# VHH binders against Putative ferric-chelate reductase fr1B (fr1B): the designs that were tried, part 25

Target 1, 128 residues: Putative ferric-chelate reductase fr1B (fr1B), of Dictyostelium discoideum (Social amoeba) (q54wu1r34to161)
Amino acid sequence: SNYNLQWIIFNETITIQVSINKKAWIGLGWHCQGCQKDGPMENADYSIATFDENGQGYVWDCYQENDPTSQPQNDTVFKGAEDNIISFSGYQTDQYSIMMFTKKLSTGDTVGDHILVNGPVDFVWAHG
Key: E = the ipSAE of ESMFold2; O = the ipSAE of OpenDDE; V2 = 0.75 times the mean of E and O plus 0.25 times the DockQ between their complexes.

## First folded at step 18 (VHH; framework vhh_8dlx_2)

Design o1 (from j5 with T107D; at its last look DockQ between E and O 0.02; V2 from the best seeds 0.00; counts 0 for: pae E 2.5 > 2, placed apart)
Fold by OpenDDE, look of step 18:
Structure o1 (fold): chain B 128 residues (1-128), chain A 124 residues (1-124)
Amino acid sequence: as target 1 above (128 residues)
Amino acid sequence: EVQLVESGGGVVQPGRSLRLSCAASGFTFSSSAMHWVRQAPGKGLEWIGNIYSSGRTWYNPSLKSLVTISRDDSTNTLYLQMNSLRAEDTAIYYCAKGYSGTRIDLDSGYKDYWGKGTLVTVSS
């Protein structure tokens, strides 16, 4: 599948748009700086879009623990973590799925979030 | 039932300060992220900022006026302090309860958890 990633940084915020050329949920994840030693999916901050039967999208603020057997979970299940998505949009058709969200580059959360830096970032892609 | 009632709006001169209040009931205020949003005449909804349940705040970086959001969990009250008001700050100001955390949906106009708003008019 083909992913398209776009973003814009405005002061301390970032707006990210992800699209995929299929009807699927979308997952975008990233690790912390210097955390490449962790597994490809583990210890990663995720934004995940799901879509209902009407094509209406919802973006989840998620995190996957440093456990290869784990899956991304809502940040709120982790102590001290909050849902930091400020705004979102998403829609889905039979041909494509689109996720958009705005988030602070650094949320201040000590768990569940990784800072997005204005530079090279190792993104993790997931869909289904 | 979520109830949010804004107050403190009115007519003020440019350069003045104003503090808005939002009385909350019908939900666990202390565990909820709260937002302030506004809508100027003929304009769309604009997010002003929020305050997390932790007390951390985040503000719209495009704001020109100095604002401070605070909360009093003992009285279930949300505040918006606005300083150095300008004419372009004229708007209906709404307080909103975050759903599923801190999020609001400005595009859909979803405001089931919004107050009815209080009008702020900045004029000489």
Scores: ipSAE 0.149, ipTM 0.552, lowest interface PAE 1.6, mean pLDDT 88
Fold by ESMFold2, look of step 18:
Structure o1 (fold): chain B 128 residues (1-128), chain A 124 residues (1-124)
Amino acid sequence: as target 1 above (128 residues)
Amino acid sequence: EVQLVESGGGVVQPGRSLRLSCAASGFTFSSSAMHWVRQAPGKGLEWIGNIYSSGRTWYNPSLKSLVTISRDDSTNTLYLQMNSLRAEDTAIYYCAKGYSGTRIDLDSGYKDYWGKGTLVTVSS
């Protein structure tokens, strides 16, 4: 509710848009449960958008290195930007926040035309 | 099968306006979110904005003052109005059908639903 997730797939990339009808930072993360069938969902990748005083957004890829009993945001360690973000934008007003970014679907193989992300993922989200 | 056909590109002088069209077929257009995306030659993909089936629009903030996205569900047509064009706006412009939800299963075999594009050249 009030959290809208859209994406497009184009030329071996995925462009993801998240919007929230409030002024907040935005997190979008996922687990690949097919990659760790019986493991807990503790090693999430997150993309975090923060906003400056003019409403300009900045997006970072982050890994969660947390106590398994805590929520992802309690003691997270941000590693900063990763090389796999191709582009991003974000904007915020008093009434809404929006984050958009483009990533390669999988780790690059510049010889192959079809780089796809294998395995199922669940998306998780947060804001504050 | 989904088809998207862009039109309306061409050479235009700086400061002028241009309206692009995207004719859609092979899906229920009126229930789909639609996107405009562009790519300058030799550059990465830049998202322009989208329009929901409700008519609500979202724009890339760097382009918000230059563009307006609209749709006509009776003709299955998506539009991009661009104003005050600059040389930096030279690109191939694509329309795209998006996916939406609260969960993505990337093994579901998602497809690229985008057209061949229409070239816009902003030149004096």
Scores: ipSAE 0.275, ipTM 0.663, lowest interface PAE 2.5, mean pLDDT 68
ESMFold2 (binder alone), look of step 18: mean pLDDT 87; pTM 0.892

Design o2 (from j5 with Y99W T107D; at its last look DockQ between E and O 0.45; V2 from the best seeds 0.00; counts 0 for: unsure alone 61.8 < 65)
Fold by ESMFold2, look of step 18:
Structure o2 (fold): chain B 128 residues (1-128), chain A 124 residues (1-124)
Amino acid sequence: as target 1 above (128 residues)
Amino acid sequence: EVQLVESGGGVVQPGRSLRLSCAASGFTFSSSAMHWVRQAPGKGLEWIGNIYSSGRTWYNPSLKSLVTISRDDSTNTLYLQMNSLRAEDTAIYYCAKGWSGTRIDLDSGYKDYWGKGTLVTVSS
């Protein structure tokens, strides 16, 4: 992998930092106990960071539909209920991208198995 | 036994600077990423920043111009320099030992390693 994953655990929360030494968007997937319906990638919820032209980061809640190929281009972020994300920040330059967020601890979650990067500034969904 | 002990807190006037220390023991400090976190009265946790074992730092963008994190591996000590303190910087400040890897599995029983905290009160 060409990314750095760091975290701290504090007061029943986890703060997660992902950084990469290139200009890219960053996708971070969740896999939770009891969420498996169609397979690991199809059962994963994703949070994704995008960056504007000034390098300001934004995080969007995403969710996977039953059809993993349905990704509308004008709506690159599917918005749904997510009670676990408390805060987010992120920043990007020509040479690096970084996202950080805090979520409530949820037992059985696996984070980091689905780190997605595509390199260019253009936002693109990627599988795996 | 991992121990983290913060010091250097107290009452300070607005506009002044303050340096906090975190003395670490019970683990290999020089190979660990370290974090500062704070909690203001009635507020949630706010991540301040971290420092990798390499010395590379990352900061909360809202605090980036006001704080500097440094480490001294010869004394196993983490520092937080805060400048131009404001009343809203009143908080309990904690240091924390970070984790790194390629995957996070919360069933793996990662322990919270943080100190008791040191109170900083910014008041006239």
Scores: ipSAE 0.366, ipTM 0.719, lowest interface PAE 1.9, mean pLDDT 69
Fold by OpenDDE, look of step 18:
Structure o2 (fold): chain B 128 residues (1-128), chain A 124 residues (1-124)
Amino acid sequence: as target 1 above (128 residues)
Amino acid sequence: EVQLVESGGGVVQPGRSLRLSCAASGFTFSSSAMHWVRQAPGKGLEWIGNIYSSGRTWYNPSLKSLVTISRDDSTNTLYLQMNSLRAEDTAIYYCAKGWSGTRIDLDSGYKDYWGKGTLVTVSS
């Protein structure tokens, strides 16, 4: 699959747009910058877009613990974490799916989020 | 130096149309994705849509007003056509240069490439 990643920065926030040329949910994750390497999916901050039957998307603020047996969960299930998605949009057709969300570069949450201000960020991609 | 200058804003009545322009300079416009965003009074930033260098467009599906984004690479100009405007479309409208790639990079992705905005007021 071919992902397309776009972003803009404005006033301590980042807006990220991800598109994929297929009908799928979209997951975009990133790890702690400068931290020890974890597994490819573990200890990662995720934005996950799901779509209803009308093609309307919802973007979830998620996190996956440092547990290879775990799955990304909504940040709100973790103590000290909140849903930090400021705004989102998403749309899906039979041919493409698109996710857009805005988030602070640093949310201030103690868990569930990884800051995006300390250097280059390599993303973890997921879809299904 | 990247420069973006929005224009075309003003006061319009509900149901009317308006076309905004964004004059770009200081970067290779034709190879850049461009975005429109707006900020209503007392509200947060709202993404409107974007247009890739290929001409492909994406729009915020939550928008209630019909919008069309286009570009003229020969004049380095980005456009936002808005139809059937509503009071809730009142906002400062900004154009922004988008970044793309496989990673976010502090050397590029954290630069703020925005115009000063143009005010659109929809009122009867």
Scores: ipSAE 0.473, ipTM 0.754, lowest interface PAE 0.7, mean pLDDT 90
ESMFold2 (binder alone), look of step 18: mean pLDDT 79; pTM 0.805

Design o3 (from j5 with A96V; at its last look DockQ between E and O 0.03; V2 from the best seeds 0.00; counts 0 for: pae E 12.2 > 2, placed apart)
Fold by ESMFold2, look of step 18:
Structure o3 (fold): chain B 128 residues (1-128), chain A 124 residues (1-124)
Amino acid sequence: as target 1 above (128 residues)
Amino acid sequence: EVQLVESGGGVVQPGRSLRLSCAASGFTFSSSAMHWVRQAPGKGLEWIGNIYSSGRTWYNPSLKSLVTISRDDSTNTLYLQMNSLRAEDTAIYYCVKGYSGTRIDLTSGYKDYWGKGTLVTVSS
């Protein structure tokens, strides 16, 4: 598989680009130690990029405690700013999928501060 | 050493249900986020979903209506319930431990927290 995952960290933000030489969805997770959005300290937010039949990219974000079957509706489509996501773009053809997004690292976040000093940002990614 | 062993795969007919298990050892299972990932023949890796230590789950939207992830912390076992199986669900199914609790990397560069996989074939 031709996977290309690249990122750059600058001034409390990270910009990530994923390029996959196939028609696929792309999932990315962001870890935020101590982030209230996750509830428990060890949880992380996850976002999935999917593409419609015209190749337009969409991002879904879903978080639910204590109810494995009660996910928020994923019919909401957004591009650009989530709480931690500054911008998002994505495009797909029959032969490739590309997404790029910029995420702010929360100010005062101990995990974000450590990540900037010690190396790559924690993330989970997937595709299909 | 982290060890993850999937089981429950096999040949099933379309429309049937199947439950996969993943036996975990070598780490504190009850404090770890766990994932299911699959790879169909000739395709890349596809994330199915995860389950946090709290029991909270999140699913790939394209699969959400077909799968349920659960865990039993008393037996260190992760489960994947699949319903209404289709031919396109034929794949090797992997359980995956999150790095530092939540991180996984689906690139070809790092696989240390993965099981060996169990094959599911959906065929008439």
Scores: ipSAE 0.000, ipTM 0.181, lowest interface PAE 12.2, mean pLDDT 62
Fold by OpenDDE, look of step 18:
Structure o3 (fold): chain B 128 residues (1-128), chain A 124 residues (1-124)
Amino acid sequence: as target 1 above (128 residues)
Amino acid sequence: EVQLVESGGGVVQPGRSLRLSCAASGFTFSSSAMHWVRQAPGKGLEWIGNIYSSGRTWYNPSLKSLVTISRDDSTNTLYLQMNSLRAEDTAIYYCVKGYSGTRIDLTSGYKDYWGKGTLVTVSS
């Protein structure tokens, strides 16, 4: 399935939009600088969109620890982390799913977040 | 140099319709996703919606007014059709060139490809 990734940066915030031509949950993750040696899914900041039966989406601020047996969890389960999603939108049909969220480039949280500064960031893309 | 020029703003009465235009130049318009954003007085920015190069559109579900985004690649023009306008729709409206790809380049991302905006005032 093809996906499209868009972003806008403004006032130290970033708005990211992900769309996929599929009815699916959407996961977008990224690593911190210097974390390239970790597993592809581990030690990553995630925004995950889930959708209800009416197609309305919720975007979760998540993090996956550096543990291959771990799964992304809501940031709030980690000490020193908060939900840093400033705003979100999501919608799903039988044909497509869309996630949009805004957060600060640097949230200031000690855990759960990877800052989006200082060069290129490669995203981890997931859906299901 | 990327240039975006919004037009079509003005004073309208509630319930009326208005179409905004955005003239784009300095980049390959037909291959870029374009966004509409607005800022009401004393409020933060609000994302309205966007249109991909494919013509596919996505809108902010929190919008109460009916909006339609379209594009004309032959004239490098982006449109925002707004219907049944309300006082809450009063804002400066901006068109914005979107970034795309699997890698975010923050250096390029901080290039603010924003127009100067056009003011829409909805008042009886």
Scores: ipSAE 0.308, ipTM 0.651, lowest interface PAE 1.5, mean pLDDT 88
ESMFold2 (binder alone), look of step 18: mean pLDDT 88; pTM 0.900

Design o4 (from j5 with G98S; at its last look DockQ between E and O 0.01; V2 from the best seeds 0.00; counts 0 for: pae E 13.8 > 2, placed apart)
Fold by OpenDDE, look of step 18:
Structure o4 (fold): chain B 128 residues (1-128), chain A 124 residues (1-124)
Amino acid sequence: as target 1 above (128 residues)
Amino acid sequence: EVQLVESGGGVVQPGRSLRLSCAASGFTFSSSAMHWVRQAPGKGLEWIGNIYSSGRTWYNPSLKSLVTISRDDSTNTLYLQMNSLRAEDTAIYYCAKSYSGTRIDLTSGYKDYWGKGTLVTVSS
């Protein structure tokens, strides 16, 4: 499926939009700098959009530990982490799903977040 | 050099309509997604909506005023049509060019692709 990934930066925040031409949940993740040895899904900061029966979306600030048996969890379950989604929007139809969220480029949290500054970061996305 | 110039702002009464324009240059406009954002006095930045290169649009569902974003690739112009304006729509309105792709690289910092904005004041 084709997806579109866009972002704008303003005042040390980033607003990211992901759209897919499919009715699906959306997950966007990224690793820390120099964390190439981690698994593709492990030790990753995630924003995950889920949608209700009315097509309204919620974006969760999540993190997956460096454990291949782990799943992304809400940041709040980790000590020293908070929900750092400043704002979000999401909508889903039978034909498309859209996730949008705003977050600081560097949240300051000790866990659960990976900064998006100081080097190249590759986005990893998933849907289902 | 990316340049964005917003225009069309002014003072309008509640219930009125206004169309803002954004003149773009210094990049391939037709292949870029474009955004409208605003900042009300004493408030943070609020995302309004965007339009993809395909013409597909997405809007902030929290907006109370009816807005429509459109583009004219032949003139490198982005538009924001606002109807039934309210006092709370008072803000500086900016157009912004998206970053895109599967990699973000802020090694040297980040660069905002924004105009200087145009002020919209809704007042009776």
Scores: ipSAE 0.641, ipTM 0.828, lowest interface PAE 0.6, mean pLDDT 92
Fold by ESMFold2, look of step 18:
Structure o4 (fold): chain B 128 residues (1-128), chain A 124 residues (1-124)
Amino acid sequence: as target 1 above (128 residues)
Amino acid sequence: EVQLVESGGGVVQPGRSLRLSCAASGFTFSSSAMHWVRQAPGKGLEWIGNIYSSGRTWYNPSLKSLVTISRDDSTNTLYLQMNSLRAEDTAIYYCAKSYSGTRIDLTSGYKDYWGKGTLVTVSS
């Protein structure tokens, strides 16, 4: 099946929801234009959401087989986007795996080469 | 002590398939999770996926339809099968092993074990 990627822009924030119609892990990448002094501007960083038996999500860059209840490492999801990330969470049932996060949408960033449109078909990448 | 050696890279035409290998030594390969990571020219590290000692695999969703990770514990070899290669798949491909546990750190990574990489160039 497909990923379902939904988002909404309200005022100065964007809330992104990623879901898949199966019990699986979820990963999402994001670019931070101008936040890395020595890095390339178009690089993506990402993390992986995993879920325990109660459906609670944890964000990992790798699966931990021996410690599935380890707490998520918030800042490993979006390298170089520290000030733009407000929150993230995840949830899983036998039918769905879902991850949500909210970030600040800044018009001061040079992100104008990409279009963020409210809809399931558009690309979520942003860069200058 | 830990050694990881990638091979199988080279120049390939778009649309073709390629299989990379990673020869592992200096640790108990059959009990270790293994990762593939790539770095395109001018880009940061991109996690491709991993394979646990059980054989369970996880993939970067952007690449899931294009790659398959497998392992052969009898030869201590990790594999990456790539299909329908595109120009954007041009990159140095690395295999990696966590220093401790099953996670690798893509932000600094200096504690984890990495091979030197193998270059894949997709060009017409």
Scores: ipSAE 0.000, ipTM 0.113, lowest interface PAE 13.8, mean pLDDT 62
ESMFold2 (binder alone), look of step 18: mean pLDDT 86; pTM 0.877

Design o5 (from j5 with H35F; at its last look DockQ between E and O 0.38; V2 from the best seeds 0.00; counts 0 for: pae E 2.1 > 2)
Fold by ESMFold2, look of step 18:
Structure o5 (fold): chain B 128 residues (1-128), chain A 124 residues (1-124)
Amino acid sequence: as target 1 above (128 residues)
Amino acid sequence: EVQLVESGGGVVQPGRSLRLSCAASGFTFSSSAMFWVRQAPGKGLEWIGNIYSSGRTWYNPSLKSLVTISRDDSTNTLYLQMNSLRAEDTAIYYCAKGYSGTRIDLTSGYKDYWGKGTLVTVSS
C-alpha cells in the first residue's frame, strides 16, 4: 500500500507511527476494547492528522460514520481520547507526511487498516 | 529470544557529542525497523527517531538538529549520534525493535522489544 504502519510497545504504552510518501493529511481508525461510552473513558472511531505551514502535525479525534462533519474542529479533543493519548508529533515535507502518537494500552486494543488520504473517507469501526 | 543491549552512555559536558550503540540479536535485524526512545528523570517516554531496513530515517522534530540514527546490518548494530548535548538531554536511552504491518491487533497479546537502556548525564 501507500502507507507504512509501524509501532513499538513500551511499559504498557504503544507508540504508533504512520507515514506516507506524499504530502497529505492522515487518518487512522481504531477500536478500543475496554472503553465505555457511559464510563470514565470514551472511544473514538478515527484519529485525523493535519499539518500546518511549518510541517507541524496535529492529531484530532473524530466521530462515527454518517456524521455531517468529516473532520473535527480546530483544537477540539474528546475528553476520553485525551485520557488515552499521552503525546503526539509529526512533520511534513512536499514528498512525505509522518505522524506518530503514544497512547496507553487497553487490553485487546486493535487498530483498523483504513487510512484517510487527501481528504475524508467514510469512517469505519475497527474490530478486535 | 530478542535481545537489545545499549551502550556508550556516561557523563558528558554540555556541548559535547556522544555516540550510543545498540547490539541486537535473536531476530533478523536487516529486515527490521529500529527505534531510539528516551526517558528523562521523572518524565514520560520520548520518541527520538527510527530507521527502516532501507536506511530511511525519521526523527522527532524537536530533536532533529541534535541526532543522527544509523545502522550496520553486517554487525547487527544500531547507532545514535548525539551532538551539542544539553542538560535537558540527560535521560536513559533505549533502543527498540519495531513492529510493522497493515493492522495492529493486541487481542492475542503483545511483547515489549526494548533494551535495558544506557544512562546519559549531561552535567555542567
Scores: ipSAE 0.325, ipTM 0.698, lowest interface PAE 2.1, mean pLDDT 68
Fold by OpenDDE, look of step 18:
Structure o5 (fold): chain B 128 residues (1-128), chain A 124 residues (1-124)
Amino acid sequence: as target 1 above (128 residues)
Amino acid sequence: EVQLVESGGGVVQPGRSLRLSCAASGFTFSSSAMFWVRQAPGKGLEWIGNIYSSGRTWYNPSLKSLVTISRDDSTNTLYLQMNSLRAEDTAIYYCAKGYSGTRIDLTSGYKDYWGKGTLVTVSS
C-alpha cells in the first residue's frame, strides 16, 4: 500500500502527517540515532492512530521496548515517560486514513521517546 | 532563499468569508506540499490543512468553518478560502513548506519555512 509522509517544523516542534489510501490504523515509528541495530520494531518511538466507528482518530504516543516479544505501549506505562503528543488530528473513511500529530523534536523524557534532532532517522511505518 | 508571504488577513464579522494568499519563492513550489496552520492567542499551533504537489488536499476534521485550499503553480501562490467564519477562527495564519520522505535529518538543525503570518480577526 502506498502512503504519504509529510512534516513541518515550527518552533522546536514537528508536525507529521501520514496518509494511506485505505481504511487502516496507522503507525509511524523511529529509532534513536545509531540504534538501527536494534530490531526493526524494537526500541522504537511510535505514534499510532486508531479510529472509531465514526472515523474519528486518536493518536497515541507509544514506545516498544527492545524486546522482540513486546508490542508498542502507551508511553505512560514506562517510568520517566509521558504522553508528549501536543496535538493531533485523525480521520478515516472507507477510502482513506490520515494521521497528523505534533510533538517536540526533543521531549526530554528519559524513556519512551526518541529525539529527532541528533541525525538522520529513518521512519518505519505500519498499518492494518 | 525560501520566502513565504501570507496576505489577505483582516477584521471580519462572523459568518463572513475570507481568502488568504501565500506567495512563495526560493524553491520549486510546484513540487512541494504546502500547509496552512494557525495560532490563536494563547494557544498552540493548529493544523488547518495542506495540499500535495499532486493537488490532493487534507483538512483538519475538527474545523468548524468551511475551508478550501488550492494552489496556482504558475504564480507560486497558495490559497486558503474560509467561509462562515467564527470568533474562534481568530488567529495568525501561516503557510509552510512541507518536507517529505522516509528519512529526517536534523543534524545541522531545522529550517522553519514559514511566513510572518497574516492576522485574521473575527469579531462582531
Scores: ipSAE 0.679, ipTM 0.847, lowest interface PAE 0.5, mean pLDDT 92
ESMFold2 (binder alone), look of step 18: mean pLDDT 82; pTM 0.832

Design o6 (at its last look DockQ between E and O 0.33; V2 from the best seeds 0.00; counts 0 for: pae E 3.0 > 2)
Fold by ESMFold2, look of step 18:
Structure o6 (fold): chain B 128 residues (1-128), chain A 125 residues (1-125)
Amino acid sequence: as target 1 above (128 residues)
Amino acid sequence: EVQLVESGGGVVQPGRSLRLSCAASGFTFSSSAMHWVRQAPGKGLEWIGNIYSSGRTWYNPSLKSLVTISRDDSTNTLYLQMNSLRAEDTAIYYCAKGYSGSTRIDLTSGYKDYWGKGTLVTVSS
C-alpha cells in the first residue's frame, strides 16, 4: 500500500506514525470512547486525525461517516469526551509525508481501522 | 525477554558531538523498527526519530539537523549520532523497539512497552 504504520508504547502512551512515499493526505481513525453511547451497531463514532500535503493537521472528535456536521479545522486541537490526545505533528516534502500523534493508552483501543490517503477535500478547507 | 541497553552517555561540552549505542537482544532486531526518545529534566517525552528494518529513517523535524540514526543488524546495535550539542539537549536518552502493522493497532489483548533504562547525557560548560 506504499505506507508504513509504526508505533511505540511508552509510559502508558502510544505514539503512532503513518508515513507514505508521496506528498498526500494521511488519515488514521480510532474509536471515540463515550461519543456514541446509544448508536446502532453499524454506526460508530471515530476520532480521525489527518495531516494534509500542505502541513496542516486536522482532528475530528466523534466523526460520523457522512455526517454534515463533521468539519475540518485549520488549527489542530485535541478534543474528545474520553480520548487523551497529547500531541500531534507531522512533516511533508515533495517526496514523502509523515503524520504522528501521541495518545494515552486505553485497554480497549483499536486504531487504524480507517486510513485515508489523498483524503477528500471536504476534510480540509484547502486542497488536499 | 526483550532487552535494550543504552550506552555512551556522559558529560560533554556544548558544541561537541556524541554517539549513543543501544544493544538489543531477545527479538529479531533486523526485522524491527527502532526508535530514539528522550526526556529532559522536568519535561515530557520527546520523540527523536526512528529507523525501519529497511534502513529508512524519520526524524522529529525540530531535531533533524542535529541527529542521525543508524543500525548495524550484524551486531544488533542501534546508534544515535548527535552533533553540535546544546545545554537543552541534556536528557535521558532511551531506545525503544517499535511495532509495525499492516492495517490496525489492536490493544484489546493488552500491550507491552519495550524500552531501555536510558543513558544520561549532560551538556554543560
Scores: ipSAE 0.313, ipTM 0.701, lowest interface PAE 3.0, mean pLDDT 70
Fold by OpenDDE, look of step 18:
Structure o6 (fold): chain B 128 residues (1-128), chain A 125 residues (1-125)
Amino acid sequence: as target 1 above (128 residues)
Amino acid sequence: EVQLVESGGGVVQPGRSLRLSCAASGFTFSSSAMHWVRQAPGKGLEWIGNIYSSGRTWYNPSLKSLVTISRDDSTNTLYLQMNSLRAEDTAIYYCAKGYSGSTRIDLTSGYKDYWGKGTLVTVSS
């Protein structure tokens, strides 16, 4: 799949837009920058877009624990974490799916989030 | 040097329309995604929407007023058409250059914000 990622940073927030050229849910994840990775999917912050039958999207603020048998869960299931998606939009057609969300670079949450700091970021991509 | 200059702001009555412009220079405009953001008095910055180099647009779903973003690559100009304006649309409006990437990006680029000075829109009876 052909991924396209756009971002803009302002006022301590980041807005990220992801598009793929297929009808699919979209997952964008990232680990702690500069930290040791526990696994390719584990201990990662995720923004996940799901779409209804009308093509309208919802973006979930998620996190996957350091457990290879686990899957990303909504941040709200973890103590000390909140849904930190400030705003979102999503739209899906037969040809493409788009996710956009705004989030603070640093949410202040003790779990569920990884800060996006100045520097390189390696994203974990998922779709289905 | 990247430069963005917003214009077209002013005082308008509720229900009216207004088109803002953003003149861009110092970068390859035609290959860049462009964004509109605004800041209402006493509020933080709010993302309005963007337009890809392809012309595809995306908008903040929380917007209550109808907006349309367009671009003219021949003149390096970005537009924001706002219809049925409301008092809560009062804000300074900014255009911004977007950044793109794939599986790996460098937020250093994103942290360097390319903003104009903004144009004030006041919606008042």
Scores: ipSAE 0.517, ipTM 0.777, lowest interface PAE 0.6, mean pLDDT 91
ESMFold2 (binder alone), look of step 18: mean pLDDT 85; pTM 0.871

